# VHH binders against Putative potassium channel regulatory protein sup-10 (sup-10): the designs that were tried, part 30

Target 1, 283 residues: Putative potassium channel regulatory protein sup-10 (sup-10), of Caenorhabditis elegans (q17374)
Amino acid sequence: WNSKRSFFIPDFLGSGDGTPKSKTESVIEERMEYGRMILLVCNKTCAKHRSDIPLWLKEFNQKKGYQEPETITYYYHTYRQAVSFIDTNETDVFPNLIYFIGVKRVVFNGDVNIREDVNDWIASLDQLILLEPRVYEDLNVILSDTSNCSSKYLLLADRPKCPQPSWSIVARIAQDHGIQPVKIGHPLDGLTHVLLYKRMPYLSEASCHLSVLLYENSYSDFGDDINPLVVSDWITTLLPLEEGSCPALFETYWHPIVDELTELQQIFYSAELEISERNKRPA
Short names: E, the ipSAE of ESMFold2; O, the ipSAE of OpenDDE; V2, 0.75 times the mean of E and O plus 0.25 times the DockQ between their complexes.

## First folded at step 20 (VHH; framework vhh_sonelokimab_d1)

Design AA5 (from Z2 with Y103F; at its last look DockQ between E and O 0.04; V2 from the best seeds 0.00; counts 0 for: pae O 14.6 > 2, placed apart)
Fold by ESMFold2, look of step 20:
Structure AA5 (fold): chain B 283 residues (1-283), chain A 125 residues (1-125)
Amino acid sequence: as target 1 above (283 residues)
Amino acid sequence: DVQLVESGGGLVQPGGSLRLSCAASGFTFSDYVVGWFRQAPGKEREFIGAISEDSGYIYYAISERGRFTISRDNSKNTLYLQMNSLRPEDTAVYYCAAGSPRFGWRYDSEAYDYWGQGTLVTVSS
């Protein structure tokens, strides 16, 4: 399985008639391909906010120790006419702040003049809850739990020679969709490696990173072309609207997770891996 | 002097809830990753979860998914553990810990520099 999906443009960036995108639309689209941002929207100059908000964000990012692309970036927009990325039913109090990640936007509901209100809002959006499996049995528990039709997981594994710098953004997007992100370190230990690829044989070991959606005792491999917009598109396309009902999954995109390996299979595959790893070492 | 003091332990019936607290003093609490561990009698210390210095990242052991919630209040120098749907198997001494690990995993107890004395939680009828 490799990426054959075209780039997905969120509705709030839409201009389908061939007219050039505005500068702000271009900035949003560019940044959502790898990161996240806060847009300050004003219907007039907002000199104080244009000075304060970027400083507060800089200090937030520094306190968190974030580096690009995990930093929350900043942009300013003067609202003078209707634009696709502002819904006046949600954003008719100015000045205001809008947070963008993937295909999602969140409008601020506090007082933009109060630093603590802004910082608390950002902090609430920034929280990321991760599972980090330590041993092979931890991964078995996760795979088995997918038979619970309300349980959804996104496995994320970096390869050292092909890292995924947007992994935490992808994890946040998954979390926003009710999907539990699971961070798997690489290189995998022996049994964890066996479990991953033998229970899910359609995964590609050649992928630059591993991004695998788990649901309903099944998995879907996102392949090599993983960025926040692609992940958002795949999640909304692959998951049924109705949760907990165990709706049928379309077999073209979903593969069954193989039953738990027997003790003999685990011994055999672990020995096979150990022999393979020894043959790679210098004499 | 660095001090971590757990409280809120006690006897609770199966299915009940407890909220543990860990009060920190003698260091800049907000600069540290803090976490919860537990140790049942005759068993090794077990990781429960950890929370980053400004709550941007929350890490949980696989075994505790969904029942336990970790939070912190840096203005009060306090770490919390909300435990729901308690079972007799949760009976243990619960420890809080603080560290500034750069390359360790959160589940490794060796990554933590400071430890509390523990608070006993007993789940029985």
Scores: ipSAE 0.231, ipTM 0.648, lowest interface PAE 4.5, mean pLDDT 81
Fold by OpenDDE, look of step 20:
Structure AA5 (fold): chain B 283 residues (1-283), chain A 125 residues (1-125)
Amino acid sequence: as target 1 above (283 residues)
Amino acid sequence: DVQLVESGGGLVQPGGSLRLSCAASGFTFSDYVVGWFRQAPGKEREFIGAISEDSGYIYYAISERGRFTISRDNSKNTLYLQMNSLRPEDTAVYYCAAGSPRFGWRYDSEAYDYWGQGTLVTVSS
C-alpha cells in the first residue's frame, strides 16, 4: 500500500466542472487537510454571531487545552450564492454552523444564539474515545480482538523526533468510521515492543509514525506520510460501508497478524531485543 | 434489579480443580460481555478472563491461559469458570462481571457495569 497519494478532495467540495472555487471553499480544503473547523454561515451581516461564535469556540478550545492542529478553527461565510459545501436540502436556516473534519461535514441546525447548545454540539463532535495500551497484555488483547471482524482498530503512534500533530484528527476520523483509535505510547517496554513488531512483522521499526489499521486478523500500514484526508480515503477504500460491518479484505493491502507469542517466544525475542539495544549503544 | 451471584467457591487442595458459576438476572445476559476477576487479600483486583456475547471470543489473562476456561450459557444466564491445577496463589475472592465495552479491553474492570458479590476460593494443603 502506497500512502503517497494525491490530495483527496471531499465530494461536497468543488464542482469538478472547472467552476471557480469560492474563497471559503479554498479555505475549507486547506484546513481539512490536517485540521478541523467550524464555519459560521450567514446570509446577512450576523455581527453578533461573528463575535459570539469565535469566542465560544476559543473558550472551548482553551478549556480542552487544544493546540494546532487539534484546535477547532473558525471561519465565516456570507451565503449569497450556491456553494458546494451547503446543501439547501440539509439546511435553509441562517445563521448556522457547519463542522468540517476530514471528509465529514456536519450541519448544526440548532439555535446558534444559545451558547450551551453550540457547546454541546461541539462537544459531541469532539468526543474521542481513545485506547492507550501501555503493557503487553493491553496490546495483545487488541490484536487478538481483531479476530472479530466487527472489531476494528487504528493504531497511531509518533515519536518525539517525528511528531504527528494531526493524530487526534485521524483518530476522530477513525472513530467516525466505527474504528477504535489506539494511541501507542513510546517508548514501549521491551515485551510490548516485541509484541507489536513480532505479531506485525512487516511494520518497520524505523518508521517515524505508526498508522496501522487492524481488521480481521490483518493489518494495513499507512506509512509515514499520512494526513486526515488520506486516512479517510484509505479507510473508505479498504472498508467500504456498502459491505457492512465485515467487508472483504483486499488481500493486496493487508498482512496477517501473527498468532500470539508463546512464553518462550516472549522470552527469546525480549532477550534478542535487549542484546540488539546493547549493541546499538555507543561504547 | 441486576444481580450477579457467584457460586462454587470453597476450599480445594493444590492441584485440584474447581468450577465457579455466576447466575445473572435482571438484565439481558446475552447482550453483555461477561468475565471473571479475582482479588487476593492485600492485592489488587485482577482480570482472569472474559467471554463475548455469543461465546465467539474468549479473552484470558496470559498468566491464566491453559489452566482456566471460561464459558457461558445464555439460555441459563450463567457464566462459568473452570479452574484446573489450582495453586495457593489462586486463593482469592472471585468476582463475576458484566459489561458492554465496544472494543476490546475486556480486561479492564472499568469496562464492566455489573458485579457480583464474589465467592471465596481457598487453595490450601
Scores: ipSAE 0.000, ipTM 0.243, lowest interface PAE 14.6, mean pLDDT 86
ESMFold2 (binder alone), look of step 20: mean pLDDT 81; pTM 0.836

Design AA6 (from Z2 with G99L Y103F; at its last look DockQ between E and O 0.02; V2 from the best seeds 0.00; counts 0 for: pae O 15.8 > 2, placed apart)
Fold by ESMFold2, look of step 20:
Structure AA6 (fold): chain B 283 residues (1-283), chain A 125 residues (1-125)
Amino acid sequence: as target 1 above (283 residues)
Amino acid sequence: DVQLVESGGGLVQPGGSLRLSCAASGFTFSDYVVGWFRQAPGKEREFIGAISEDSGYIYYAISERGRFTISRDNSKNTLYLQMNSLRPEDTAVYYCAALSPRFGWRYDSEAYDYWGQGTLVTVSS
């Protein structure tokens, strides 16, 4: 499996009948590869909303201090004909707002005319709950916590020399699927380095990034180039539909997490790492 | 002039729930990352979690893993800690704190400029 090429089109964007994509469909596809957006949908002109909504969104992004791709972007669509990205069973009031992230869409169910309603909705969509291991044992517990098959984690690290600007979008997508994002600080502590690569030996130490899905005492490495659509595709492909009974995982894509290191192993591997680091130093 | 005042501490039986509040005054509450710490007798002060200025990010220590929920209401200048499934080892003085604007989010207590007086939570049968 090569995560760089495992890109699938979201259900609401694809048309297998050969129909040309609308401009709006193309914009949604493009932006979901790296970020997120809010679409204002109108069946008439909506001049006031087309002026107000993007200004409210710009203010929201500025207040948060967001930079691309974490900003919530804006687009406008005039609804004249049926399109794949609007389900009239969900959206029967115009004007309306639709939020897109990864393969997910969320229709606004408040009053588009009320700034507070729109802002509260945006704020609720924006909330991200992160776990942050402070010490070695915290991460060790996380690696061991999936044996009961109810806990799912996505480990994320963003190194300064190899930034992954979509990390927070990826974390939000994981959260939406019931996966707890875990933010790992950089540089890695010596023991944290040992723990990760000895308990998960199929991870590449040469990788600039860390993006690893944990479930059922196993892990799957998403690789270095994680865009939101790839993450969404991997999550839906890798996780089984049934819950609560420790279902079998497809072994091609999942590797077992090695048992917890003993105290002696921790000492030995930490010393090994320090010797290796010293041998690589220039004169 | 700056004040953080915790309330809601008290006695609770194991398995019970308790909601702590922290009322802020004397500064622009919505500009600060705010968080909760606790200190059990004879132990170091321990980070519980923190919440960003507008609740966009919420950070929890791993040890609590879903038992505690942090929230804030900027219109009331109040930080909350909802504690569920309480255990005797949760017995401690609980502090709210505001992070210096210079630093953004930090889990080390030395980065926090303003502290409350603490509220005692006792979990005993």
Scores: ipSAE 0.011, ipTM 0.465, lowest interface PAE 9.2, mean pLDDT 80
Fold by OpenDDE, look of step 20:
Structure AA6 (fold): chain B 283 residues (1-283), chain A 125 residues (1-125)
Amino acid sequence: as target 1 above (283 residues)
Amino acid sequence: DVQLVESGGGLVQPGGSLRLSCAASGFTFSDYVVGWFRQAPGKEREFIGAISEDSGYIYYAISERGRFTISRDNSKNTLYLQMNSLRPEDTAVYYCAALSPRFGWRYDSEAYDYWGQGTLVTVSS
């Protein structure tokens, strides 16, 4: 029911009015869909920086073991005319760095000659606090914690057969919105599986991906086609910042999280699952 | 022969001040970024700060900002570290180092070309 495929174009990107976009704008837009990047902006040739920055970034990525699309990519822009992604009120010093992730833009405004400063900045932006519940109790606590409207979670799961390479980007976007990203590993043990789908009964077990926002004892399923931009849009739509830490629920987009399962229910549903799985096995 | 020789270390009380010097020889001092590191017993060497060739820019580790001041005199081939408000945790061997500025300013010790022997600073009551 969440099939919104239109991307919100941030204000810092060129107007959708048909005005020709600069190459850089196009690159930013393209990479925002699935990845993240650092843009070096110079008003001169900046030969040194054009050499140093990508090298430092490469080293950073290597150290972190990043692969696409998690890898922080690099691009260079010569600032000769006003562009939408550069606000001269925010930055008037060149060369400078701009970090792009989802719809977020972050200007460095530091000394681009200092490797440590650049690294520290990147590291700060790259920080991801991820929960990885592995057992029933862990996931149950997360689901139950949503009784507090300040506690927001984004459940993310991929499967080997249905990779979601941009999950880490989505996780970071969630984190930036004050939403705790939660990675759910597959396959789940039987009881944890039961928990997930019995407490959130409208989730499809057949779905390749799991992208579920948890808020105020409710959940919203973002669907199988999760793009960082799409997720960002949904988060913004469902949890508008202007409404504070506890925005009102749009009933059309939220389902209630079912209460905790009793021990009897756990046993019963686990048994049902086992039977179902057995029946799916070819004789 | 390239030499960096630190001096000025010693025992100082908490809250005290100390000024370290590093005398460079055997290379063109003014062409190098120079900086200070320290290594406490049982700990890794840590970056304190560095100063550009012409003193136009000085970088300090975040942890040391406000207490330490780095300066240089190219006419004397000397690097200085003024340390104020010293704490027991500042106890360490302090090293001066020189870096060719080819790839910007670096905080990793491996990037520095030349090193001093170090001078011990002990902060104790």
Scores: ipSAE 0.000, ipTM 0.230, lowest interface PAE 15.8, mean pLDDT 86
ESMFold2 (binder alone), look of step 20: mean pLDDT 83; pTM 0.852

## First folded at step 21 (VHH; framework vhh_sonelokimab_d1)

Design B1 (from Z2 with V33I; at its last look DockQ between E and O 0.01; V2 from the best seeds 0.00; counts 0 for: pae O 12.6 > 2, placed apart)
Fold by ESMFold2, look of step 21:
Structure B1 (fold): chain B 283 residues (1-283), chain A 125 residues (1-125)
Amino acid sequence: as target 1 above (283 residues)
Amino acid sequence: DVQLVESGGGLVQPGGSLRLSCAASGFTFSDYIVGWFRQAPGKEREFIGAISEDSGYIYYAISERGRFTISRDNSKNTLYLQMNSLRPEDTAVYYCAAGSPRYGWRYDSEAYDYWGQGTLVTVSS
């Protein structure tokens, strides 16, 4: 059931089968493909809020030093009739604010008139906790820790020839799903390169992006598609719905992580890599 | 005169908790990424974690995950380290540091411009 890749439209954006897409739905879909946004929703003219909210967001982004796509963008919607991205059970007071990232939607529960309430809410949603392994041993610990069924990791790297401008958005989406994002530095040293590709041999060294989900002594390579909506869909498709269990994973999407390398294997494969890299250089 | 002053170290039993503070002065604290390192006797300095200028990003070393929490209060120019479930191997001198390693890596101690004098944490019976 959850093994099938779904279409890349979140639940709250409705469907294209006979229902015309509103301008706001189109904007949400477009921005969730790379970034995140706050939507101001009003049922009447909100001149003060339409002036204040975008200014507060601009100042928030500026203070954080964010650049697109990491900035929290702004859009305005006039609520005239029922739409899929507004659940009146969650918000019946206008004006209000809705935060969107990936397939996630969060309605503000504070006073839209109070700058501090809005800023505190945004700050609580914005925080990113990141691991930065620096050496072979650090990454080896992460790979070995996945035998603990409560530990989930997403390995991410910015490869210079294929920059990942949405990596921080993807990292936040992973975090929202209880997955610890891990940022990998390039170029890899020899032992770290050996570790990565010998313990996870189904990874392609030719991939433009490194984005690898780790769980239950297994890994799933997202390949070159790091669109935040695609990543959200892939995470919900691949992981078991129930927390705290060790369910069997579908082998179609998951590959086992190879056991830790012995000292002899480390020496052998490092030498093998050195020879291979030398032979790729033109004369 | 840049100063970073750690406090809150001491003797604690295994399984205990301790909160370290690092008071900053002589620079604009909110412009800097700040972090914690430690050094046990006879060992290299080890990265614990760091936190961005406005707490939007929090970075941790792999070995510390889950037990330690980093926070900062820019209104008080103070960095904090909450340490829980302490073990004897956590015995070390703990240092705070400030720098701008955005284009490098937070674990790279040479990317930090300012360092405190350290505070000793001893986890022992």
Scores: ipSAE 0.574, ipTM 0.827, lowest interface PAE 1.5, mean pLDDT 82
Fold by OpenDDE, look of step 21:
Structure B1 (fold): chain B 283 residues (1-283), chain A 125 residues (1-125)
Amino acid sequence: as target 1 above (283 residues)
Amino acid sequence: DVQLVESGGGLVQPGGSLRLSCAASGFTFSDYIVGWFRQAPGKEREFIGAISEDSGYIYYAISERGRFTISRDNSKNTLYLQMNSLRPEDTAVYYCAAGSPRYGWRYDSEAYDYWGQGTLVTVSS
């Protein structure tokens, strides 16, 4: 049921009015699909900033240990004419920085001449707050805490066969949308495995990464086809934009979370899993 | 000589707040993930939360429920735990711990190499 959604192009990347996209707009569009980018915008040559900013960003990436696709990339734009990604009402000072991730656009409000200010700004946007369930009981609480359109969670876990390094980007996008990321360690213990797939029976076991949105006693599986634009689009499409709003969920994208497992069910399904795993082991 | 020393514990009324500190020495603090655990009498040690080397990642237990905030200051080699809306059930000895970032999870005590002696927090009317 997980169908590919059309990529949503944010308004700040230009309207389909047929006007040619600037090179910068094209770069933003391209890099937003899978990555993050900081754009230096100058109305002059900005020789110093063109030297300093990429260096600072390089150092930041190195300190964070980011590798592709997690690295925050750099680009430079000379502001000579109105462009869709620069709102003059928001940005009237040059040089300045703009951070892009998915559909998110953040304009720097500090001093571009101060390394620490730039670093702190990037760091603040990069910070991720995660809930980390310990065992079955913790995860069970999370699965049971989505009612009355109040709590939103993004369940994240890597599967052993092919972990996804970009999970943290997805988590950050969720966080920016008021969704609490939940990180599950791997490998999953038997009972936790049982919990996930018995309470959410339509979850795919074939994917490399588990990305599951929990809302209103329901879940939506993003699967492996996740990137900043896709996640942004899904979140915007699936969840209400206004807090307190509780519209009906699209049944095509949401499945109900199954009720809590009884102790007997836990024992039974755990045993079943053990037998299954044993049978898969070569003699 | 590696040392973690907790401070800030004491008696507090229900609904009150308390800030714990953990001073680290004898190792490169900024290279470690550091976290908080607690142990109530007769109960197992419980994970509260952890914070990555550069504070880029903060991990919380489900039981935290937004009441606790973890932060660190690498320039001071200090870990902090801000506790708000304290409850009697929060009564415990609170431990700080340090571990290498080699593990993908932090709720397990085995992920930590160094431990403090703990500081007692009592929540009582």
Scores: ipSAE 0.687, ipTM 0.848, lowest interface PAE 0.5, mean pLDDT 88
ESMFold2 (binder alone), look of step 21: mean pLDDT 81; pTM 0.831
ESMFold2, look of step 22: ipSAE 0.022; ipTM 0.552
ESMFold2 (binder alone), look of step 22: mean pLDDT 81; pTM 0.836
OpenDDE, look of step 22: ipSAE 0.000; ipTM 0.268

Design B2 (from Z2 with A111Q; at its last look DockQ between E and O 0.01; V2 from the best seeds 0.00; counts 0 for: pae O 12.0 > 2, placed apart)
Fold by OpenDDE, look of step 21:
Structure B2 (fold): chain B 283 residues (1-283), chain A 125 residues (1-125)
Amino acid sequence: as target 1 above (283 residues)
Amino acid sequence: DVQLVESGGGLVQPGGSLRLSCAASGFTFSDYVVGWFRQAPGKEREFIGAISEDSGYIYYAISERGRFTISRDNSKNTLYLQMNSLRPEDTAVYYCAAGSPRYGWRYDSEQYDYWGQGTLVTVSS
């Protein structure tokens, strides 16, 4: 869907020194942008594992009801030479599994022969705590909850005609960074629409995807680019704060979240929106 | 024909200042987000900053914040970049760009439709 390529290269994907990438590295790079992948790494044939692991993963996907692009994919690598995504200091046990999601890389630490261990591991990494505000009040609470450099939210929404399939991956990446992902559905009701754009007046209404980071009573709009690599990079750029530190936001791409709307404002802006929409419709 | 023409580049000593200008023509300047990028030899083009149509919102790269100031004059169809405290690392070709306000993430060069030819800034003792 998204043809944009990120220039961000995770540390485990090589030094960028121009050395040729292995096929596996290329696959990892490709799938990191829009999918999740479990990689089986063997230093031998591993016939049994090459049979079992894909099967277990298939069952896992089925149990979760995953469909593309949510499906956790499988790939196999024969470890014969040094590669960027394998640190021998981290693991020298083969066969083993590596989980890739966006910029995240997790090496399995269990027994690859035990289905339960593998399943539990996948399940633990598969967790996504998603908020889905449906009413004005719920979303308003979220917009009002960012203070003291603690609470962080990532609002994600697709426009009806141009959905972004990688939003769930982005959500998981955000979660891994301690940011609460928030899914906003479409179409928005009038009052919720008013809430979003009156309290965050610089949000684009024309974008296909809404990706908005909330932090310290401020927001930053990422626009349509929800490539996990890019989003991860910008999250780390925008939120460089150390734990326990709460300096003033000097970021020029942060806007303050406007104060809560009074009841009168809610009524007024809702009416205004209705009139505007009416005028856009041909008689 | 759409044109963006950068000017003001040149040689400057470390610690010096330059003001770049970008003159736009061939399109409605006030309807576009405009911004500055730069590209050093052997490096990728990097975002410096952008300014919304009515100057209501300004984007800066974190690395350039405080040293660089972006402004625009819609009456003159001109974008400006004030650069202070210049460093040798600032040596690059500086590009002006214009993009539709329909786009989202303004830090991405792909979000801009029109580009200037660039002006060279060299910071050297």
Scores: ipSAE 0.000, ipTM 0.254, lowest interface PAE 12.0, mean pLDDT 84
Fold by ESMFold2, look of step 21:
Structure B2 (fold): chain B 283 residues (1-283), chain A 125 residues (1-125)
Amino acid sequence: as target 1 above (283 residues)
Amino acid sequence: DVQLVESGGGLVQPGGSLRLSCAASGFTFSDYVVGWFRQAPGKEREFIGAISEDSGYIYYAISERGRFTISRDNSKNTLYLQMNSLRPEDTAVYYCAAGSPRYGWRYDSEQYDYWGQGTLVTVSS
C-alpha cells in the first residue's frame, strides 16, 4: 500500500451527516496524525483538574525523557452536548480522561482526583514491548513464524538520513492491534541486509524507512509517508476479521515471503555481495 | 560504590519457573537502562532483554519472546527476570547490567557500564 494521507479521519471523528467538526474534533485529528493525547472532559466543575492534569502530564513526559511526538499531549473539552468522540456508555461521570492514539481511544476507569491513579493508568498505557533482533537468523525466525497465521509483526527501522520521529507511536499502535513491533537498524550489516531483501524482494531498498507488516507468510510494505492515522487505517484494512482458520489475504496488498534461504543460496549471495563491495573501491 | 547483586538462581526442573532479582546500589537506579544477559558454558554472553529507566520500553531478544518477563521496581532499586517453561539449554550464569545506551542497541553488552557477578541457573532433571 502506497497511501499518502495527511487528512485521514478515524471512525469516531467522522461525521456521517455533514455537520461541521467541533474544535475538539479538529484538535484530536491533528494530534493523532503525529502523536497521542489525553483529553480532560469537564462539565463546569474542573478548574482544579484543568490546572493539575496538564502539570502531571508535563512531569510524566519529563520523567520519561520523551520528545515530540512521543510526548503525551493535553487538551480539555467542556461537555455540553453529544459529540462523536465520547461514548456515554463508556463515561457519563465528569470530569474524566480519555487517551487517544491512532484510531484507538481508552477511557479512564479510576479516580481523576487521585494523582497516583491517573499516573498508574498513563504508565500502563505507555508501555511498549519491542523485539530487537541482532543477526539475520533472528529475523529469519520472525519471517518463518508467520506461516501459521498466529503471529503478526511490524518491522520498523529508520535510515540515518531520514529519521521517522513517529516510529514509537507507530510501534504502540501496532502493539494495540496485537502486532509485535520489531525494531531493526539501518544499516543492517551488509550480509543480513542482502539476505533479508532476498526473502522480501518487493521492499524498496531506497526507502527512507522500513515499515513492513508481516502476517500469514506474507508482507505488506507501509512505505515512506506513513503517519500514525494511516498506519491504523492500513492495519484495520489489511488484516482479515476472521483469523481463526487462516483467512485468505487480498493479493493486491500482500506479497508472499520467499522460502527460507538454503545454505547454498546464502553462500552465493554472500559471494555476490563481497564482489560488489570490492568493486565500489575508489580509484 | 556501585553494586549489582543477582539472586534467586538455583536448580530447577525442566518446564519449571524461576524468578531472579538484581538489587542495585551506589547509583541512581532510575536513571539507567537495566537488562539481563546470560552465559552458558563455552558460549558468548547472550542478551535476554532490557527495560528503560521508567519502564516505558521493554526490549527482548528474539529467542526469549513469550517465556521471560522483565520488570523493575525503582522504589526498591530492583530489576526482575521471571523465567517460565525452562529448558536444559537455559542453564547459564545470569547477569544483570546497567548502562546509558543513548544511541546504541540494548543487545550490545559494551553499552552497559555496570555488571553484577552473576547467579547460576541450572535446569536439570
Scores: ipSAE 0.444, ipTM 0.789, lowest interface PAE 2.5, mean pLDDT 81
ESMFold2 (binder alone), look of step 21: mean pLDDT 82; pTM 0.841

